# VH-VL binders against Arf guanine nucleotide exchange factor SYT1 (SYT1): the designs that were tried, part 16

Target 1, 216 residues: Arf guanine nucleotide exchange factor SYT1 (SYT1), of Saccharomyces cerevisiae (q06836r405to620)
Amino acid sequence: SRRSSSIVNALSSFVNLRSSSLSSSRQQHLQQQQQLQQKLDVSLEDLPPVPAPEFSDSCKDFLIKLAPYGKFIGIILTEKDDEFKKNCLNYLLTNCFEFKNDPLDIALRKLLMFLELPKETQQIDRLIMAFSFAYYKAQKSYSKKKGIECPWSNADQVYFIAFSLLMLHTDYFNPNNKSKMTKHDFVDLVHNDKYSGGNEIPMAVLTYFYENVTAK
Key: E = the ipSAE of ESMFold2; O = the ipSAE of OpenDDE; V2 = 0.75 times the mean of E and O plus 0.25 times the DockQ between their complexes.

## First folded at step 6 (VH-VL)

Design c28 (from c2 with heavy chain L34W; framework fv_siltartoxatug; at its last look DockQ between E and O 0.57; V2 from the best seeds 0.00; counts 0 for: pae E 3.0 > 2)
Fold by ESMFold2, look of step 7:
Structure c28 (fold): chain C 216 residues (1-216), chain A 122 residues (1-122), chain B 107 residues (1-107)
Amino acid sequence: as target 1 above (216 residues)
Amino acid sequence: QVQLQESGAGLVKPSETLSLTCGVAGGSFSGYYWSWIRQPPGKGLEWIGEIYHSGSTSYNPSLKSRVTISVDTSKSQFSLKLSSVTAADTAVYYCARGHYDYWSGYRPFDYWGQGTLVTVSS
Amino acid sequence: DIQMTQSPSILSASVGDRVTITCRASQSISSWLAWYQQKPGKAPTLVIYKASSLESGVPSRFSGTESGTEFTLTISSLQPDDFATYYCQQYNSYPLTFGQGTKLEIK
């Protein structure tokens, strides 16, 4: 999708609310710049230097400053092991994404549709960790509200499955990888992990996730 | 209401291939796991394997070298072929449905065909 | 492969009795255990799924419990329609495996 999305609309509304005293032309400029970044294959290095947080910035304040960076916000917030940026990432994932109704594979797809995956392993880990915490909290809250059983035992289980699905996607759709992970390999890898609760998920259910992730 | 019906030859000669088809009516074919289960006369149940509507299969390792399960989504049918049969393959053969939904959970074989006896004899 | 062991093999009881059938898994299967009822000449029918969840349309006198790798099917007050063979089945891991069955007979 090259058009506005739920996350783009949420961020634009968030910025607009914080800047409600500003003219419409400033709002239109921000929207135009975001669309240009998506249309052109720009990198983070092509954009202005990322602003540093100020002493009095709330998470909201800093996210407003990051809005022009669009899909790169995830990369920016995970660049270093930084408590404030971790809190900002949690705020973003909790308040600007709608995960609570989604199966994990759909929620991951939504995340990566709007946030570019970092290239560095430690940044990926921080992003997926933050996602998994926010996702588990939303799922637990939703299931409690509906009076149904939460599909997940804990956030560590969510993290393990989310990371496994991410690795499967990256492996399967890499044209340079001729030795792709098979269904059997994926299911066995996840189901045999007793430490993160992968073994609590039936092999048939893991097959369902494999088929959904490897479908185009 | 979902209905499953097995069909195929009731007599098969040793060393030949047992071939069965399960027709599915009264419900959706997509989004389900379709299994074959057998029961030798007077004995317990043995899972043979299953196929997801995408064509993805899982087989009982004890039978894997001889089993092929396939699906024809246009006909809402799936089939079993078991090669190189012996008298030990004489059984009632059932087809059955399993269902997974993220929120409502994983239900195992909630619908079964009535079963068809296949006898392996010369 | 996960072995499912049922006990007893044969259970004799009268209408109105409370009966209990036990199934033990050879390793952890979490709660992914089902119970089936099979009457002579008929296909099995699902009674309990996920160890303790009652399938729709099954009488409330049926219930399931779990403790570790041990699973129990209980019928609180037997009716004539309940005399059948009962199978447990794990559906956590491939291959899916059944217990050997418990035949519930009229005393």
Scores: ipSAE 0.677, ipTM 0.885, lowest interface PAE 1.4, mean pLDDT 86
Fold by OpenDDE, look of step 7:
Structure c28 (fold): chain C 216 residues (1-216), chain A 122 residues (1-122), chain B 107 residues (1-107)
Amino acid sequence: as target 1 above (216 residues)
Amino acid sequence: QVQLQESGAGLVKPSETLSLTCGVAGGSFSGYYWSWIRQPPGKGLEWIGEIYHSGSTSYNPSLKSRVTISVDTSKSQFSLKLSSVTAADTAVYYCARGHYDYWSGYRPFDYWGQGTLVTVSS
Amino acid sequence: DIQMTQSPSILSASVGDRVTITCRASQSISSWLAWYQQKPGKAPTLVIYKASSLESGVPSRFSGTESGTEFTLTISSLQPDDFATYYCQQYNSYPLTFGQGTKLEIK
């Protein structure tokens, strides 16, 4: 759907914009990565058929088989509502990503730097859900270890905010949208959520996220 | 210890622009929320607006059309301009800091300036 | 805008008394409420944040509670230094808003 493509484009822009604010050396590295990514403007369709998991495959084994697909691994693992693939995605997010000391916007950015966002809404949902669980667990564990309160109440809260941030990004960087979501709009959007605990997130945190997501 | 200090003219004529500056010393300017708050004589507190170190602002809707807050990170200062002032704008003006830490959460106005009286009079 | 209503406007009490000031929000503000103390001719000082968290350096005789949209500031045993005007403030939503204040005076 047109909306899903806009989200993907917005997230891609988000990743690209933060790369521009990095120091010249990181810019060069990002430019090299972008150039490598541009040179590898290889679509998933241009790659060999994705291998099916074998019955004997562990998540680790299957992920190794998927390694050549790089940024498309997220798309591959979310194409279908498959329990094994879901587990593999969880394994990937838990063991291959480090979220324990990252704010949510930074963690989300890291995720999207390494994994391309799916185009389909259902796939995005699966990816962000898995991410949210992994992130929450990491944050909770870290907070416990440090003897501090976890900034998040549960994984659903993380999911809602993560999704909202993606929406914000898509809206803000969509050239077709003349009216952009304001900081106040974003705060209101989140605070109106009574089911996922969005209303419990302090305004300052939301403002922080807004500023970081909309930063050029 | 972080110190905030307001500076500017204490007397402003009607229809003119009130201009104040808050200097921040003894701490980091970056990563905090900087607010202006005013208090008319014998009355309560009114939040005027805030600015981030990045320059992002939020204003009280009641004053939005007349208020401009700016920041100079190089000097660790932020400023308030209030245009078209009337007697109703006579107040003690405070600058204050809001503190946010990802792990510890948000702490509102933990540091205040001493305040500066601005009188609007012909 | 979220309106904050404090009660009472004036509270007369004696040293050693237990006193409670109430603040009610016009809508839900979760726990994002602060209490300030202001002495005459001085800037407000933060006493409580997040409804019940005591600011560093504030005596333990100060405490905050929340119930729905109702918040309370309690001083368990008034000291001479506690006579001042107290303000509640919500920071859940823009614009930030304060209560009208409670003047705590000596009986």
Scores: ipSAE 0.399, ipTM 0.745, lowest interface PAE 1.3, mean pLDDT 88
ESMFold2, look of step 6: ipSAE 0.528; ipTM 0.820
ESMFold2 (binder alone), look of step 6: mean pLDDT 91; pTM 0.940
OpenDDE, look of step 6: ipSAE 0.363; ipTM 0.740
ESMFold2 (binder alone), look of step 7: mean pLDDT 91; pTM 0.941
ESMFold2, look of step 8: ipSAE 0.415; ipTM 0.758
ESMFold2 (binder alone), look of step 8: mean pLDDT 91; pTM 0.939
OpenDDE, look of step 8: ipSAE 0.359; ipTM 0.734

## First folded at step 7 (VH-VL; framework fv_siltartoxatug)

Design c29 (from c26 with light chain Y96L; at its last look DockQ between E and O 0.45; V2 from the best seeds 0.00; counts 0 for: pae E 7.5 > 2)
Fold by OpenDDE, look of step 7:
Structure c29 (fold): chain C 216 residues (1-216), chain A 122 residues (1-122), chain B 107 residues (1-107)
Amino acid sequence: as target 1 above (216 residues)
Amino acid sequence: QVQLQESGAGLVKPSETLSLTCGVAGGSFSGYYWSWIRQPPGKGLEWIGEIYHSGSTSYNPSLKSRVTISVDTSKSQFSLKLSSVTAADTAVYYCARGRYDYWSGYYPFDYWGQGTLVTVSS
Amino acid sequence: DIQMTQSPSILSASVGDRVTITCRASQSISSWLAWYQQKPGKAPTLVIYKASSLESGVPSRFSGTESGTEFTLTISSLQPDDFATYYCQQYNSYPLTFGQGTKLEIK
């Protein structure tokens, strides 16, 4: 759907823009980014057929087989509603990503720096759902270790906010959208959610996210 | 300890622009929201607007058309301009810091300036 | 806009008294409420945040509670230094809004 493509484009632009701001070593990172971008010009269709998992494959084994696909691993693992692939995605997010004390927007950014966002809405949902669970678990564990309260109530809350952040990003960086979501609009959008606990998220946190996502 | 100090003209003529500056000392300017709040004599408090260190602003809708808040991070200062002032804009104007952290999720005004009286009079 | 309604507007009490000030929000603000103390000619000072959290340096005789959209500030035993005007403030939604204030005066 046109909406899913817009989200992907927006997120891609977001990742590209923030990578440019961290460049005190801009030239090498730009070269690496350009090399990554040149490598980014490779579509999944240009790569060899994705191997099917073998019955004997563990998640680790299968992920090793998928390693050559790099940023497309997220797309591959979310293409179908497959329990094994879901488990592999969870394994990847739990063992290969470190979200520790990262704010959600930063964690999400990290995710999207390494994994290309799928084009299809259902795939996006699967990816973000898996991410949300992994992130929540990590945050809960970290909070417990530090003797502080976890700022998140549950994985559903994280999912909702993560999705909202993607929407915000897509809206803000979509050149076709003349009217952009304001900070107030974003806060209201999140706070109107009573089912996932969006209404419990502090405005301060939401404004923080807004500023970071919309930062050029 | 963080200190905020308002500065600017205490007397403004009707239809002119009120201009104030808040200087921040003793702490980090970055990472906080900075607000202007006013209090008419003998009345309550009204939030005017805020600015993030990056320059992002949010205004009270009641004043949005007349309010401009700006920031100078190099000087750890932020400013308020209120255009087309009337007698109703006579108030003590405060600058304040909005405190928040990601984990605790609170956003109160923890540091305030002493306030500066601005009188709108012919 | 979220309206914050404080009651009473004026409260007369004596040193040693237990006093309670109430603030009601026009809609849900979760726990995102602060209480401020303001003395004449001075800027407000933060007393309570997140409805019930005591700001550092504030005496323990101050406490805050929440029930739905109703919030209370309680001073368990009034001291001479506590006579001031108190304001509640919500920071759940833009624009930020304050209650009209409660003047706590000596009886």
Scores: ipSAE 0.268, ipTM 0.713, lowest interface PAE 1.8, mean pLDDT 87
Fold by ESMFold2, look of step 7:
Structure c29 (fold): chain C 216 residues (1-216), chain A 122 residues (1-122), chain B 107 residues (1-107)
Amino acid sequence: as target 1 above (216 residues)
Amino acid sequence: QVQLQESGAGLVKPSETLSLTCGVAGGSFSGYYWSWIRQPPGKGLEWIGEIYHSGSTSYNPSLKSRVTISVDTSKSQFSLKLSSVTAADTAVYYCARGRYDYWSGYYPFDYWGQGTLVTVSS
Amino acid sequence: DIQMTQSPSILSASVGDRVTITCRASQSISSWLAWYQQKPGKAPTLVIYKASSLESGVPSRFSGTESGTEFTLTISSLQPDDFATYYCQQYNSYPLTFGQGTKLEIK
């Protein structure tokens, strides 16, 4: 068993960490609606100061206060290691996203369609860990309802794969990186996962993920 | 019910190209891997390679320099070409379906064609 | 490449016998192992997937187990239709590889 920050450090030695700009055509309409709701293509610095939580706020109460910040809600909730904001992020991902019918790569694209990826590594770690927990719970619940075995061993496995997909996307679409990660390198790295303690994922499934993440 | 059927020439001269087609009936083409497997007479099974409906392929390294697998989704067919054949390529050739994606499940080859014998001789 | 080694190569048995066929992987393949049955002149048919799960329509006398890199196929009470060649196959890693086969013959 290992901590999440150890996984982030190990992956950094393999692939440069980059913000994701990838959008699929099926997410295009939702992205356009989000842009309309933000009024302009503004930065977080252009908006009024983020309100502090009040003593009596529930997670829902605080999220309602954050609604005007749109895509920046993920950045706000991961700004620091804050238990209340972590609980709000978990509430958001569990109650406002639907992941149960999505392969991991599609669910990750859906997340980043609505939430801007933070720039700081510690914030990215908090966001992807919260996503991975919510995704694993949705998948486990869906598998139980369908009477099938959950394909994921634990949330740490989901985290490792999700972070690997994020790193693959940023590496592949960086025009200054002349030595792209090949399909075989990616599949071999992820198939030989030593960080999660979960069952290996068959190479054919990881090939599926590579093809989908690297497609425009 | 999914059905697979191999077709192609049963005799091929040495150094020529072996060419087979597998017709797929009774099911969806998407979400599956479509494979070629061969069995020399009296011997075991050898995986040749596979193709996804997108055209993405994976080949056995032992054959990779001589193998091309292709797909025609409009005809629900996929094909095998094996160049520069020798007598060692004499075998029964099978096409088969595999499921390795999340929604189809993690199954190996659940449907096979009947197989077709290809003999390489002068 | 992951080598799959079956034992025995030939197994003679009578109707009603309990038989066990063993397959060893040269490295870890998790549970991603299949068993196939092949009768003369016919294509293989899937018997077991994911080391121990029965394919639909396969009789319950067939079972699969795993321990580390060692996998077994057991037929608890052999029937006339069970005389065939059996292959294990790993689908954890490319290239996909088969065992050399075990021919189950009538004694």
Scores: ipSAE 0.039, ipTM 0.600, lowest interface PAE 7.5, mean pLDDT 82
ESMFold2 (binder alone), look of step 7: mean pLDDT 91; pTM 0.941

Design c30 (from c28 with heavy chain H99R; at its last look DockQ between E and O 0.03; V2 from the best seeds 0.00; counts 0 for: pae E 13.2 > 2, placed apart)
Fold by ESMFold2, look of step 7:
Structure c30 (fold): chain C 216 residues (1-216), chain A 122 residues (1-122), chain B 107 residues (1-107)
Amino acid sequence: as target 1 above (216 residues)
Amino acid sequence: QVQLQESGAGLVKPSETLSLTCGVAGGSFSGYYWSWIRQPPGKGLEWIGEIYHSGSTSYNPSLKSRVTISVDTSKSQFSLKLSSVTAADTAVYYCARGRYDYWSGYRPFDYWGQGTLVTVSS
Amino acid sequence: DIQMTQSPSILSASVGDRVTITCRASQSISSWLAWYQQKPGKAPTLVIYKASSLESGVPSRFSGTESGTEFTLTISSLQPDDFATYYCQQYNSYPLTFGQGTKLEIK
């Protein structure tokens, strides 16, 4: 992969933050899960075992089988490095989401409104990479249709920004984090990254992303 | 293994419509882009356009006013119509698969049909 | 439209030679560049994608590099099966565009 060292470091920091809250949060999670079960809410662990794809299944056929799993479909499709499930995820993101006329932050919120974020680092990476490629292609197609320049250089750039926004959101709204990433730090970190093309995005656009992602 | 096969008339009169069909066998139709590409004899390659299995299309602007690409997902087929042809449209026409897979990185045209020569002459 | 300019148009070489074919994009295409090999009377076959990633089944003597808007296909030790015409193609933006081709022929 061509991901920058900045993204790898940011992802590692995100995983460490989530792992720390996992220890304390695992106790809170057990308490909350007991309360949610009393309210008849469920987690993925409470649902029936996920059906395996059949030999003749199309991506659409399998996604229909996954429909009862709702918000957990993203977690299921990223469970492991599986070619068929990757194709199903790409199908889902290309055909069931509308990204053409959305700023990246809005598109990312739409994704996470319908799909629960996985906990495992590799699953998060697979989900956000698939999202970023689908988003880039939609943006490129829309820009061409309107006779304007695509605002994005490539899918890797979209991936870097999308991951940065995801980590900003989780860091900013984590109640255990006393040292929130400031607007200046976020914008400077992203805009100085030349490997992933963050430096090709105007600071004003990155400021807009910060403000919108950190708003309640 | 995925195989693509072009079919259609090899001789078309000027001002008529060129019509080709590509059959896809040995793999999934969904999750891919399906393209038409042409090559005039002894010359380079020109992308005509592509279609996603949903029916969403993208066309080369140089041909947009004359081209229609359509899909029949139940038959794993897609087609090309190019209207108002001239001798300049004489070429070998290929169908090809564009793989849109994040895990492998998008790979344009990993499978091609054998190609079919279409001659435009009186 | 993004123009892809290949050089040279014709390259004569012997078995065992190291050969280099270049392709220049008229504007940035990031790494979204492919190389195809085409033998006479046959359809093109994918050799390299994402500028430097080798397609499955392609011998390791093929490699691709990028620098800015310049892309290079290298065959490190030419074999008889490698004599063909090579095309670069950008897939960053529509319309998808090809270079004009480089014919690699035997001396």
Scores: ipSAE 0.006, ipTM 0.433, lowest interface PAE 13.2, mean pLDDT 80
Fold by OpenDDE, look of step 7:
Order: sequence, then C-alpha cells, then structure tokens
Structure c30 (fold): chain C 216 residues (1-216), chain A 122 residues (1-122), chain B 107 residues (1-107)
Amino acid sequence: as target 1 above (216 residues)
Amino acid sequence: QVQLQESGAGLVKPSETLSLTCGVAGGSFSGYYWSWIRQPPGKGLEWIGEIYHSGSTSYNPSLKSRVTISVDTSKSQFSLKLSSVTAADTAVYYCARGRYDYWSGYRPFDYWGQGTLVTVSS
Amino acid sequence: DIQMTQSPSILSASVGDRVTITCRASQSISSWLAWYQQKPGKAPTLVIYKASSLESGVPSRFSGTESGTEFTLTISSLQPDDFATYYCQQYNSYPLTFGQGTKLEIK
C-alpha cells in the first residue's frame, strides 16, 4: 500500500540524516557503507532466490544461509507468518543486536541501519513486534543487572512507541504532507493510547524522541 | 551541584522587550530541558516556555506570540525575550531545569534560579 | 490547557499536625504530577515528582498519593520549617500548568 512505501522511504531518510551528524570518520564509514549500499542498488529481486529452510536447520544455520542477503534479511524473515522464521528473527535481534543500553530511538535506528524496512504493512508489523520484544527483554535484563527500574512496562508499550516513532518519521519526511505532526501532536497521540501504556510515557521522553526523529 | 542564575534588567518600560539570561554552572547543559517560569507578586506560578539543548522550544500558548527562548550551549546559557510588555508582565522570573534520565525518568524543575524581579513601569 | 485546582487555598495548622493538600486535574495526567514548596522570597523547591516519588533530600514526613485525577500531598507531622506555600504542577501535557497554591500557615 502507498502508506507502507511512505514509511519505508521515511525510515530510509531517517537513517541517512543521522549519518550526516556523525563525526567525519564515522560519516566516511557510513558514507562508504551507503556508497557501497548505493552502489549495490541491488534489489532483493536481483539476488538469487532465497533459500528455503531445511528441516535440520537451526536459526543460526538458516541465518548463515541468509547472510548474503544482508539488509534484506528482515524482509525475508517477515514475508510470511512462519513460526520458524519468526524464531530466526528473534534470534537475530537477540544475538546480533545490542540494545541493552540504548534509548528506544537509538535502538530503532540501529535496527534500520542494518535491516531494510519491509514495504508491506504486515511485514513491518512483524519486524517491529519482534524488535520490541527483543528490545524490552534486553532493557529489562540490563535494568535488573544495574539495580534500576526498567523504563518500560512491557513489550507492547515498546511496540506502540516504536510504531509511533516510525509514523512520526514517515509523516515528517513525507514531502507530500504539508501539515506536519507537531511535538504536541505527537505527545497527544502517544498519551491518548490507553491500551498499550502510551499514557505512562513521560512527556519529556516523547519530546526527546520527537526531537531526535525530526532532527535534520 | 548545579546552579542557575538569572540576569538582566529589572526595569522595563511598557511596549519594550524584556530580556533575561540564565547561566548554568556546576553541571552538564546538554540533555536537559531549560524553562522560564514567572510569578507575579502575590500570585501563583506560570510556565513561560522551555528549550532543549538542541534548540527546540515549547512555549505557553498564552505568551507564544511574544516569547522567544534561545540557547547558547557554548556558554551554558539560555535566554528569554518577552516583547510588548505591559504591567501584567511584572513578575519574578525564574529559570529552572527539567531533569531527564533515560533510566531514572523525568524530574521536572529540580533546580531553580533565585529569581529576578522584573518591573514594567513607565 | 489542563487546569490544576488546589484545595484548600489556605491551611492553618500547628506543629505536629498531620496535614493534607489536594490537587485535582481537569483531565487525566497519569502520574506526571509534581509538588513544590516555596518559602517567602525564595524559589520553589521540588518535593515530590511522579505523584509519589520523594525528591532527594526531602524529609520522609512528606508523601504523595494519586487517585485518578486527584493528588494529595501529606505531611505526617508538621515541623516549623514546613510552613510555606505549596504548588502542584502537571507535566503530562503542554503547556505545563501549576495549581493556584496552598498557603500553609501557623495556627
């Protein structure tokens, strides 16, 4: 749907914009990675057919097989509602990403730096859901280890905020949207959620996210 | 310990612009919200607006058209300008810090300046 | 704007008394409420944040509770140093708003 493509474009822009604020050395590396990624304007369609998992494959084994697909691994693992692929995605997010000490916006950015966002809404949902669980678990574990309170109540809360951040990004960087979501609009959007615990997120945190997401 | 100090003219003529600066010492300027709050004599507190270290601002709608808050991170200072002042703008003006930590949460206005009286008089 | 209504406006009490100040929000503010103490000629000081969390350095005789949109500040046993004006403040939504204040005075 047109909406899903807009989200993908917005997120890609988000990743590109933050790369410009990084130190010249990281910028060069990111530029090189981006240039390598741009030079590899290879679509998933241009790559060999994705291997099917074998019955004997562990998540680790299958991920190794998917390694050549790089940023498309997220798309591949969320293409279908498959339990094995779901488990593999969870494995990837738990073992290959480090979210324990990252604010949610930073963690989300890291995710999207390495994985291309799917175009389909259902795939996005699967990816963000998996991310949210992995992130929450990491945060909870870290908080416990440090003897501090976890800033998140549950994975659903993380999911809602993560999704909201994606929405914000899409809205803000969509050139077709003349009216952009304001900071206050974003705060209200999140706080009006009574089901996922959005109302329990401090305004200051939301403001922080807004500023970081909309930063050029 | 973080210290905030207001500075600026204590007397402003009607229709002129009130200008104040808050200096921050003893702590990090980055990562906090910095607010201006005023209190007319014998009255309650009114939030004027805030600025994040990045320069992002939020203003009270009641004052938005007349208020400008700016930040100088190099000097660990932020400033308030209030244009077209009237007698109603006579107040003690405070600068304050909103403390936010990702792990510990948000504590509003944990540090305050001593306040500075600004009188609007002809 | 979210309106914060404090009651009472003036509270007379004696040293050793248990006192309660109430603040009501015009709409839900979750737990994002702070209490401040202000003495004459001084800046306000943070006493309670997140409705019930005691600020560092504040005596344990101070406590905060929440029920829906109603919030209370309680001083279990008044000390001479506690006579001041108290303000509630919501930080759930912009603009940030304060209650009208409660003057706690010596009976």
Scores: ipSAE 0.337, ipTM 0.737, lowest interface PAE 1.6, mean pLDDT 88
ESMFold2 (binder alone), look of step 7: mean pLDDT 91; pTM 0.943

